# VH-VL binders against Urease accessory protein UreE (ureE): the designs that were tried, part 27

Target 1, 153 residues: Urease accessory protein UreE (ureE), of Acetivibrio thermocellus (a3dgf7)
Amino acid sequence: MIVERVLYNIKDIDLEKLEVDFVDIEWYEVQKKILRKLSSNGIEVGIRNSNGEALKEGDVLWQEGNKVLVVRIPYCDCIVLKPQNMYEMGKTCYEMGNRHAPLFIDGDELMTPYDEPLMQALIKCGLSPYKKSCKLTTPLGGNLHGYSHSHSH
Below, E stands for the ipSAE of ESMFold2; O stands for the ipSAE of OpenDDE; V2 stands for 0.75 times the mean of E and O plus 0.25 times the DockQ between their complexes.

## First folded at step 17 (VH-VL; framework fv_narsoplimab)

Design z4 (from v1 with heavy chain S105P A108S L112S; at its last look DockQ between E and O 0.76; V2 from the best seeds 0.56)
Fold by OpenDDE, look of step 17:
Structure z4 (fold): chain C 153 residues (1-153), chain A 123 residues (1-123), chain B 106 residues (1-106)
Amino acid sequence: as target 1 above (153 residues)
Amino acid sequence: QVTLKESGPVLVKPTETLTLTCTVSGFSLRNAYMGVSWIRQPPGKALEWLAHIYYNDEKSYRTSLKSRLTISKDTSKNQVVLTMTNMDPVDTATYYCARIYTDYPEYSYFDSWGQGTLVTVSS
Amino acid sequence: QPVLTQPPSLSVSPGQTASITCSGEKLGDKYAYWYQQKPGQSPVLVMYQDYKRPSGIPERFSGSNSGNTATLTISGTQAMDEADYYCQAWDSSTWVFGGGTKLTVL
């Protein structure tokens, strides 16, 4: 199966009536032009993203009747910070930026892929990061560079 | 309009096998976001997860009861079935089937529950 | 064998804040979920992924999770909030429920 465009996002419809098949796209793969993946049902999927737009959680790549193929960004180990005020928010963004760490947001939490040296560095800066499994879906800064990262669940 | 409904015997004798059926409506058992679990609750006691069946027919069981439990589904009938062998009075409980909503199996929660069915094990 | 520990009971007056704790090994590194169960009824999801409210759950319900303890907080507790509350988490490839907390609104 080759897919070349996003049809719509599943958030816009009632997904309960659908037969959803997932394709896992890592947070660092969402902007890849070409991907070869296996769906949750074991279907080989070629993804050609010529438009350059990042794939998003819930993007439907294929549909036939009630059957849909949906992008899923898997959970990974993250460094998580919960700033208590605007100063901490700024400090976190500053420290993360200086270290070229990709930054994501979910509610009132800031997240980045887990990295032990980074974890220690943030602590030394007076921040209170903690490790947690999370989904990196909403980047801050817009542009994601190509990263290689391993994670556990 | 998601609904789950448990059906089966309300009285079982010791050593007999319990068979419960969960009939679901409002969603497909083929949806990767969806799974169904059985959870029981003895009178006045806590909830206890028993078994789960995933969209791809993979199954999980409570370790301490694995030898006694079997979970299966018929997607065409929208039914999930739980069998529990060698029932004992200690197994007296309200049995619930519940839908697991998840984008990843390890990060799931029970967002819809049946009304439950009280199963009494007695001679 | 994984265990989530809750206080068996908690009493609050109307309008006061109720805090129900759930303790487990490194629970802060996991997601906590909470269910409300009223007498004779099925459990209802009231919190998922530590602090997220499902649709229809009042804003007075909030959640947090750090260290080894997750907490469900009910601000401005009302009589209708009287119920049993159960925490839940994923541990050792199984879904684990806490022992439950009976919240009484005096």
Scores: ipSAE 0.378, ipTM 0.814, lowest interface PAE 1.4, mean pLDDT 91
Fold by ESMFold2, look of step 17:
Structure z4 (fold): chain C 153 residues (1-153), chain A 123 residues (1-123), chain B 106 residues (1-106)
Amino acid sequence: as target 1 above (153 residues)
Amino acid sequence: QVTLKESGPVLVKPTETLTLTCTVSGFSLRNAYMGVSWIRQPPGKALEWLAHIYYNDEKSYRTSLKSRLTISKDTSKNQVVLTMTNMDPVDTATYYCARIYTDYPEYSYFDSWGQGTLVTVSS
Amino acid sequence: QPVLTQPPSLSVSPGQTASITCSGEKLGDKYAYWYQQKPGQSPVLVMYQDYKRPSGIPERFSGSNSGNTATLTISGTQAMDEADYYCQAWDSSTWVFGGGTKLTVL
């Protein structure tokens, strides 16, 4: 099937009674203009994202009755920081931004794709980063287009 | 409102086959965010996960019990069924059905539990 | 199957802090989940993804997970917190529960 637009997002509805199928979109693919994917139920999906707007976790790309196809952002290895105060928040954002790391947020945690040199640099700055498998869904800014990262567990 | 309810308490003789039905309401069994497990708890003992059925009918089983367990579902009846063969007095427990809320099982949890049903295997 | 080890019991006085541990090999690389079970009742989720509280769980419940140990912490412990507590994590193929900790508040 071919989809060309986002219909709505599951955050805006009660999804409980829908029949849901997933299409996996990596965090670094969300702005790609053309994607060819296989859904979790094995359906071939072509995505034409011509204006380059980022696909988001929970975006509904297709619907027929109560059956929906939903964007899912897979988990990947991340550097995570939970700032304990405003000083740590500011320092973390400064250090990650200064290194042009793509920044994400979930609650009170700041997250970026795992990179060993960055991990060590953050430790040496006196911060307490840790490695964990996370879903990178809410960027704080910047262009995610074109990033490529290795993934490991 | 999400609800899970196990079929009523049963007394089972040794070597018989146990069949338990979990009736669900408030969510679709074909929703990829969701799945249903069976978990048991012997009297005074810890919780033990038994089996899971996914939205797409994929199944997983506790390895030590895999040869005795079958899980299935009937989406039209909102039911998930557990069958356990060759019951023994050590299998006496409260059996729960519980919903996983998950897009990935590795990062999932049981967010809604049935009230549980007592299964007694005569000694 | 990996084993999640909890102390079988813990006693605290009202108002004190209870810390319930769950130990497993490299548990900090996974997410830990916690359930409260009162006598005659089904388990209820009280902590997910190490430290996140479900709706309706008081702020006095907190969690952490690093290295080989996850911890559920209850500050200002109240009599209503008396229950069995189970940790849970993912094995490579299954959900695994800890042995449970009976919390008594006296």
Scores: ipSAE 0.595, ipTM 0.817, lowest interface PAE 1.3, mean pLDDT 89
ESMFold2 (binder alone), look of step 17: mean pLDDT 90; pTM 0.913

Design z5 (from v1 with heavy chain T102I L112S; at its last look DockQ between E and O 0.03; V2 from the best seeds 0.00; counts 0 for: pae O 9.0 > 2, placed apart)
Fold by OpenDDE, look of step 17:
Structure z5 (fold): chain C 153 residues (1-153), chain A 123 residues (1-123), chain B 106 residues (1-106)
Amino acid sequence: as target 1 above (153 residues)
Amino acid sequence: QVTLKESGPVLVKPTETLTLTCTVSGFSLRNAYMGVSWIRQPPGKALEWLAHIYYNDEKSYRTSLKSRLTISKDTSKNQVVLTMTNMDPVDTATYYCARIYIDYSEYAYFDSWGQGTLVTVSS
Amino acid sequence: QPVLTQPPSLSVSPGQTASITCSGEKLGDKYAYWYQQKPGQSPVLVMYQDYKRPSGIPERFSGSNSGNTATLTISGTQAMDEADYYCQAWDSSTWVFGGGTKLTVL
């Protein structure tokens, strides 16, 4: 199966009407031009993303009747920080930025893939980061760099 | 804030081994998002990638030069070392070290470069 | 060994548009990166992931990539843009550079 575009996002429709098969796309794969994946049901999927837009959680890549193939961003180990004020927000962004850590946001929490040196650095800066399993779905600033990292899953 | 600086001999005799050191600052070699490459440029010619070392100490080499190249790092000293054996006049070039974002999937680019050091191979 | 092909040289008058091409097998399926190098200086990243500009790079620089060719475009070319330009891509566990293009501003 080869898919070349996102049809729509599943969040916009009633899920009860659909038979969903998932394809796991890592947070660092969402902007790749070409992906070769295996769906949850064991279907080989070739993804060609020519428009340059990042894939999102819930994106439907294929549909036949009520059967759909949906993008799922899997959980990974993250450093999470909830800034208590604008100073902490700025400090967090500064420290992460200096280390070129990809930054994600979920509500009032900032997230980045887990990295022990970064964790320790943030602690030394007087911040209160913690480790959590999370989905990295919303990049802060809209500029997501493609990375290949060793992650604990 | 990010700096890389190459150091080593500027003159090497044929058949000798070249050892270059890249000293980095402004980032850690342990950073999961970064790696360091060596790139050379013969006078008046194009850039040529030589070797790369990842944050997890994984290494990659230019295939045609793999038997002659060794890359390593000392995280505590913030240094990356390149050795190249059996040097020849054709290896005369400016040698750069550069920081690159970690890449196993075609996203790699060099965002910071050293000034480069000219290495001349001559008898 | 994978090869990226660039024109060796290109000349433009000030204010004109310069288009530097980089050709490689299935390059359109990969991300292209571009570096500017002035005489006696280290290369500087001017474009990443086909069309994204690093901070400090003027808006007159743009990039595209389709088919087998990536293109760096400089609109309203200025004298300061005179330099060598190199394309770069990832291929088979190797970073590959193009042969470089010398841009002369007349």
Scores: ipSAE 0.013, ipTM 0.579, lowest interface PAE 9.0, mean pLDDT 88
Fold by ESMFold2, look of step 17:
Formats: structure tokens, sequence, C-alpha cells
Structure z5 (fold): chain C 153 residues (1-153), chain A 123 residues (1-123), chain B 106 residues (1-106)
């Protein structure tokens, strides 16, 4: 199937009685203009995201009756940190920004894809980062250009 | 309103096969966020997960019991069925069916439980 | 993470804080979930994804998970909180429950 826009997000509806299928979109793919994917039920999905707005966890890309196709962002290895005060927040953002690390936030936690040199740098700053499998969904800004899984034409 | 209700025999003889049915309502068995598990609890003891069936008919079983368990579903009847062979008095327990919310296996939890049914395996 | 270990019992006075622990190797790298079970009743989810409360669960319930230990904390414990509490997490191939903690409010 071909989908060209986000219809709505599941956070805004009651999904209990829906028949739900997933399309997995990696965190680094959410701004790509064209994606070709296979849904969890094995349906081929072409996504034309011409406006470049990031796809979000829970975005509904297609609906017919009570059947929906929903964006799911897979979990990946992450560095997670809970800044305890403004100094730690500033230091963390500064260190990640200097390394051009993509930043994500969930409540009081900051997250970025796992990188061993960054992990060690944060530890040396006196911060307490954790390695954790996370879903990277809410960016704190910056460009999310993906390059590791892109297709070329 | 999400509900799950267990049904099946309350008394089973040793070596017999137990068949339990979970009837669900208020949610779709074709929803990829959701699945149904069976969990048991011997009297006065801890919960023990047994088996799970996903929206797409993929199945998983507790490794130590895999040879004795079969799980299936009939989406048209809103039913999930557990079969357990070669019952023994040690299998006496309350058997629950429960809905599990699943993003991925590590990110899954049992958010709705049936009332449970006590199955006694006696001599 | 082969086993989730909980203390078998815990006693607190009304109004005090109860801290129920669940220990497993590198449990903090995963999400922990908690269930309350009163005698003769089905389990009820009281905490998910380490620290999130389902609708209807009082704010006196909170959770944390780091290192090898997840903790369910009940502040201002009330007699109605007396129950068995189970933690749950993913093993390498299955969902596992802890052995349970019987919370007694004296």
Amino acid sequence: as target 1 above (153 residues)
Amino acid sequence: QVTLKESGPVLVKPTETLTLTCTVSGFSLRNAYMGVSWIRQPPGKALEWLAHIYYNDEKSYRTSLKSRLTISKDTSKNQVVLTMTNMDPVDTATYYCARIYIDYSEYAYFDSWGQGTLVTVSS
Amino acid sequence: QPVLTQPPSLSVSPGQTASITCSGEKLGDKYAYWYQQKPGQSPVLVMYQDYKRPSGIPERFSGSNSGNTATLTISGTQAMDEADYYCQAWDSSTWVFGGGTKLTVL
C-alpha cells in the first residue's frame, strides 16, 4: 500500500477495539521522504513523507473501518541519564551537543543512542549514565539525519 | 470494558488432559498491541506464567512445560484455549487468563486479568 | 536474568513507608512491573515501566529501578494496602514473576 500522510496519533483515541498492525520505523528514519517497509502482518508499505515532518511513535498512517496501520519505533541500545539539577542538565546537553549526539527526552530522563566514547565522557564528568534499551521518540531538537540504513536510487 | 473469563473443569484426574477456555470482550484479538497469556498460581504460592498467544497466532510457552502445553485462539468466538496434558496433583492451581499489552517482549505487562478458575488434580 | 528475588514478607505500621524490593541481575537495564493481589482476588497492575501508575492507583504508590533492584514504594501505607505484591520482567525468552512479598500492615 502507499500512504502519504499521518492521519492522527493513537494517544488521542481509544484503540481497544481496533485491529492494529505495525510498521517499524527506526528513530533515524522518521524524517525520510520515502520509505519502503514491511508491516508486522507482512504487508508492503510505501511511505511518502513529502513535508519532512518527523513520524512519531503511534502515528496512524492508514485506516479502513476499524483496521489501522500504526508507526512503531523499535527499541535500541541507549545512554540514559537523569540530571539531578540544572548544572547536570546543562553539562549533559553541552557534552552531547558538542559530539552532535541526537538528544531525546522522556520525563526527567535524557537519552541518546549508545556510544561508548560518549558513555565514558559522561562518566568522567561525574554524571551517572546508564546503558538501557530505549525507544527514542521525543527529540530535544537538532537534525535527525539518518545515514546507516538509507536506500539509494 | 475489558473482560476475560476462564471456563473449564474444576476436577481433573491424574494423567488426563486439561482444556481451559478464556472468553474475552472489550478488545480485539487482532490488535497487535495486545495478546493473551495463561498464568497459574498453586494455592499459597507464586504466580507462574505458562503460555502466550499473539495477535498473529505466534505462540510462546514456559520452557519447562512446553511439551505439555498447547495454546490456540478463535478470533471469531473471542476465545483463547489452553490445553495441558498429563496432569499431576502438583498442577493443582488457580488458572488465570490475562491480557498483556505488548510493544516488544521486554516491554510487556498484564493489564487485565480474569477472575481465575481453580483446577484440582486429585487421586 | 534467571530469577527475580523478593523478600517473602514485610511488615509496616499504618502511615509509614513500605519499600518492596525485587532483585535480578541487571534488572535496571529492563523495565519492571508490579502487581497487587489481595486474598481470593485476581492480581491488579499497580506499576508499569518502572515508575508509571495506571489510572486509579493512588499517588502514594511509586516505583524505581536501577542496577540490580527495582523497588515499589508505598508512602502513607493504609490497611487496604495489605496484599501480596509481585514484580515481573522479561527473561531472555519468557515473562517471569518474582516470588511475591506479603505486605502486612500492623
Scores: ipSAE 0.585, ipTM 0.790, lowest interface PAE 1.4, mean pLDDT 88
ESMFold2 (binder alone), look of step 17: mean pLDDT 88; pTM 0.887

Design z6 (from v1 with heavy chain Y54E L112S, light chain Y31W; at its last look DockQ between E and O 0.02; V2 from the best seeds 0.00; counts 0 for: pae E 3.5 > 2, placed apart)
Fold by OpenDDE, look of step 17:
Structure z6 (fold): chain C 153 residues (1-153), chain A 123 residues (1-123), chain B 106 residues (1-106)
Amino acid sequence: as target 1 above (153 residues)
Amino acid sequence: QVTLKESGPVLVKPTETLTLTCTVSGFSLRNAYMGVSWIRQPPGKALEWLAHIEYNDEKSYRTSLKSRLTISKDTSKNQVVLTMTNMDPVDTATYYCARIYTDYSEYAYFDSWGQGTLVTVSS
Amino acid sequence: QPVLTQPPSLSVSPGQTASITCSGEKLGDKWAYWYQQKPGQSPVLVMYQDYKRPSGIPERFSGSNSGNTATLTISGTQAMDEADYYCQAWDSSTWVFGGGTKLTVL
């Protein structure tokens, strides 16, 4: 199966009528031009992202009748911070930025992929990070920018 | 704000070793989103990538020149160094260092370049 | 070892559209990048990820990439656009440049 565009996002429709198959896309894969994945039902999927936009949680890549193929960003271990005020928010962003960590946001929480040295560094800075399993779906700053060619998982 | 500057000898004798230094400013060599490469251009010819170094000190080299090339960095000095052994007149070129910007697609491009330094290999 | 092929030269009159091609095996499956180099100057990025313009690059510059060919298009070509243009791609820890195209504005 080859898919070349996002049809719509599943959040915009009634899910009760759909038979959903998921394709897991890692947070660092959402902007890849070419992806070769296996769906949860074992279907081989080739994804071509020609428009340059990042895939999102819930994006429907294929539909036939009530059957849909949906993008799922899997959970991963994250460092999470919940700033209590604007000062803490600023400090968190500053410290994270200085360490070149990719930053994501979910509500009032800031998140980044788990890294033990980073965790300790943030604690030493007087912040209160904690480890949590989370989905890294919304990058802070809008556009996703580069990471190392070799991602640590 | 981002700047790269090449420095080193402009004249090298055949069989000698070339050592070039790239001094960067406006960004950190620890930046996970960035790398630095050396690229050369013989007079009137095309660009040729030589070597690359990542933020985590991972290195890559042009296959045909791998045995002659060594790339390293001193993060505290904001410097990337290229050494090339057994220089030959055919290696006469303008040598550039450039910052590599990468994204989540794992593809990368050169968004900032030094002015380049012309290295002439002659007896 | 991958090879990107460009026409060595292209001539256009002011106001005309210039199309510079870059051909490589399955290049359409990769992101293509373009650099402009004027005499005595360093290369300047003019296009990244096939069609995206860096800040400061005029809108008359556009890009596409499909099949085996990436294309840099300059509409309403101006005298200042006269330069060498290089395409570039990344493959297996190797950065590959095209042979370059000399664009002459008559």
Scores: ipSAE 0.145, ipTM 0.750, lowest interface PAE 3.2, mean pLDDT 90
Fold by ESMFold2, look of step 17:
Structure z6 (fold): chain C 153 residues (1-153), chain A 123 residues (1-123), chain B 106 residues (1-106)
Amino acid sequence: as target 1 above (153 residues)
Amino acid sequence: QVTLKESGPVLVKPTETLTLTCTVSGFSLRNAYMGVSWIRQPPGKALEWLAHIEYNDEKSYRTSLKSRLTISKDTSKNQVVLTMTNMDPVDTATYYCARIYTDYSEYAYFDSWGQGTLVTVSS
Amino acid sequence: QPVLTQPPSLSVSPGQTASITCSGEKLGDKWAYWYQQKPGQSPVLVMYQDYKRPSGIPERFSGSNSGNTATLTISGTQAMDEADYYCQAWDSSTWVFGGGTKLTVL
């Protein structure tokens, strides 16, 4: 199927009785203009994201009756840090920003895709990072084009 | 309201095959956010996870029991079925079915449990 | 299957703090979950993703997870908190429970 618009997001509805199928969109793909995907049930999905707005976790791309196709951003290995004070928050954001690491937030946790050199650098700075499997859904400071897929179309 | 209900025999002879059915209501077995597991608890003992099935029929089993377990589902009947072969008195336990639900921001946990059904394997 | 080890029992007086541990190799690299089970009842989730409380769980329940140990902490423990507590982790495509801790409030 071909999808050109997000219909709504599941956060706004009761999904319990829906029949839900996923299309997995990697965190670094959410702003790509054209995506070719296979849903979890094996349906071919073409996504035309021509307005450039990022696809979000839970976006409903298609619906027929009770059946919906929903964007899922898969888990990946991440560096996670829980800053204990404003100094740690600033130091963490500075170190990650200086390395152009994409930065995400969930509650009181800062997150970035796992990178061993960055992990060691944060430890050396006296911070307490740890490794977890996370969904990277809420960017802090917005632009993901410059990471793994810079210059891709 | 989400409901899971276990049904099956209360008494089983050694070497027999146990078949347990979990009937669900209030949610769809075709929902990709949701899966169903079986967990057992011998009297006075700890919880023991047995098997899991996802909406797309992917399955997983406790390694030590894998050769004895089969999990399946019938979405038209809202049922998840566990089969366990070669029952032994040590398998006497309360058997629960439980739902895994994953909010897209959370890891999976067992958010809804059946009341459990006691299965006794005669000695 | 990884092993999650809990002390079999813990006793506290009302109003004291109970700390229930769950130990496993590199458990801090995984998310931990906690369930409460009262006699004759099904388990109930009381903590998810190390430290997050489900709706309806009192603020006196808190959690942490680092290194090899996750901890469920109940401050101002009340008689109604007397129950068995199980930790749980997900490892690959399997679910693992700890052996359980019987919390007694005397």
Scores: ipSAE 0.254, ipTM 0.725, lowest interface PAE 3.5, mean pLDDT 86
ESMFold2 (binder alone), look of step 17: mean pLDDT 89; pTM 0.914

## First folded at step 18 (VH-VL; framework fv_narsoplimab)

Design a1x (from z2 with heavy chain S105P A108S; at its last look DockQ between E and O 0.72; V2 from the best seeds 0.00; counts 0 for: pae O 11.5 > 2)
Fold by ESMFold2, look of step 18:
Structure a1x (fold): chain C 153 residues (1-153), chain A 123 residues (1-123), chain B 106 residues (1-106)
Amino acid sequence: as target 1 above (153 residues)
Amino acid sequence: QVTLKESGPVLVKPTETLTLTCTVSGFSLRNAYMGVSWIRQPPGKALEWLAHIYYNDEKYYRTSLKSRLTISKDTSKNQVVLTMTNMDPVDTATYYCARIYTDYPEYSYFDSWGQGTLVTVSS
Amino acid sequence: QPVLTQPPSLSVSPGQTASITCSGEKLGDKYAYWYQQKPGQSPVLVMYQDYKRPSGIPERFSGSNSGNTATLTISGTQAMDEADYYCQAWDSSTWVFGGGTKLTVL
């Protein structure tokens, strides 16, 4: 199938009674203009993201009756930090920005795709990063297009 | 309103086959976010996960019991069925069906539980 | 053969803080989940993904998970919190429960 727009997001509805299928969109693919994917049920999906808006976790791309196709952003290995004060917040953002690392946020946690040199650099700065598998769904600034190579997947 | 209800209670004799039916309502068995497990609890003992089935018929079984367990579903009847062969008095327990809500099994939990059903295996 | 180890019992006075531990090799690399079970009742999810509270769970319940140990913490413990508590995690191909902790509020 070919889909050209986001219909709505599952956050805005009760999805319990829907028949749901997934299409996996990597965090670094959410702004790509053209994507070819297979759904979890094996359906071929062509996505034309011509307006350039980022696809989001839970976006519904297709619906027929009670059946929906939903964007799912896979988990990946991440560096995670819980800043304890404004100084740690600022220092983390500064260090990641200088290295062009993509930065994401979930509640009080800052996250970026795992990178061993960055992990060591954050430790040397006196911060307490740790490694955990996370979904990277809410970017904090920056252009995700520029961060999609070498440090992701 | 999500509900899960186990059939029973039931008495079985040693060596017989147990069949339990979980009837679900308030969610679709064809929903990729959803799966159903069976979990048991012997009297006074800990919870023990047994088997799981997802929307796409993917199935998981507790390794030590894999040869004795079969899980299946009938989506038109909103039912998930567990079969356990060669029952023994040590299998006496409360059996629960429970819903998993997650998009990946590795990051999953049981967010809704049935009331449980007592299965007694006579000695 | 993964094992999640919990102390079998814990007693606290009303108003005190109860800390229930769940130990497993590198458990902090995984997500921990917690269930409350009162006598004669089905388990109820009280904590997911280490520290997140389901809707309807009082904010006196909190959680953490680091290194080899996850902890469910109940602040201002009340008599109604008296129950068995189970931790749970995923281990490569199966769901694994801890042995349970009986919390007594005296």
Scores: ipSAE 0.556, ipTM 0.806, lowest interface PAE 1.6, mean pLDDT 89
Fold by OpenDDE, look of step 18:
Structure a1x (fold): chain C 153 residues (1-153), chain A 123 residues (1-123), chain B 106 residues (1-106)
Amino acid sequence: as target 1 above (153 residues)
Amino acid sequence: QVTLKESGPVLVKPTETLTLTCTVSGFSLRNAYMGVSWIRQPPGKALEWLAHIYYNDEKYYRTSLKSRLTISKDTSKNQVVLTMTNMDPVDTATYYCARIYTDYPEYSYFDSWGQGTLVTVSS
Amino acid sequence: QPVLTQPPSLSVSPGQTASITCSGEKLGDKYAYWYQQKPGQSPVLVMYQDYKRPSGIPERFSGSNSGNTATLTISGTQAMDEADYYCQAWDSSTWVFGGGTKLTVL
């Protein structure tokens, strides 16, 4: 199966009658031009993303009838910060940026892939990070990088 | 509206097999965002997860009871079935079926529950 | 032995704050979920992913999770909050529930 475009996002529709199959796209793969993946149901999927737009959680890449193929961004271990004020928010962004750490946001939480040295560095800077599994779906500042990362769920 | 309803015998003899059926409505068992689990609760005791089945027929069982449990589904009938062999009085409990809302099993939760059915194991 | 440990009971006066704890190995690195169960009723989800409230759950319910302990906090506790509360998490390819806490509103 070769898919070349996003049809729509599944979050915008009623899912009751759909048969959903997922293709896992890592947070660092969402902007890749070419991907070869296996869906949750074992279907080989070739993804050609020529428009340069990042794939998003819930994007439907394929549909036949009620069957859909949906992008899923896997959970990974993250460093999570909850800034208590604007100063902490700024400081967090500054510290992570200076270290070229990709930054994601979810509500009032800032997240980045887990990295022990980074964790310690943030603590030394007077921040209060903690480790938790999370989805890195919403980049802050468009700082996605084409890294190869190992992670656990 | 999401609904789950348990059905089956309310009385089972020791050593017999329990078969419970969960009939769901308001969602499809083919939806990968969710699955169905069985959870039981002995009178006055805590909740205990038993088994789970996903849209793709992946199954999970409580390790201590795996040899006695079988979970299956019929998507056309919107039903999930649990069988438990060699029933014992200790298995007397209210049995619930519940929907797991999840995109990954490790981050799932039970967002909808049936009313439960009390199953008594007695001679 | 349960993987998640809860105090078996907790009493609070109306208007006071109730804190129900759930302890487990590195629970703070996982998501905790909470269920309320009133006598003769099915459990109801009251908290998911540590601190998120489902629709219909009052704002007086809040949650936290750090270290080895998740906590469900009920501020301004009301008589209607009297129930059994269960925490839940994923561990070793299984869904685990705590032993439950009976919250009594005096």
Scores: ipSAE 0.000, ipTM 0.582, lowest interface PAE 11.5, mean pLDDT 89
ESMFold2 (binder alone), look of step 18: mean pLDDT 90; pTM 0.902

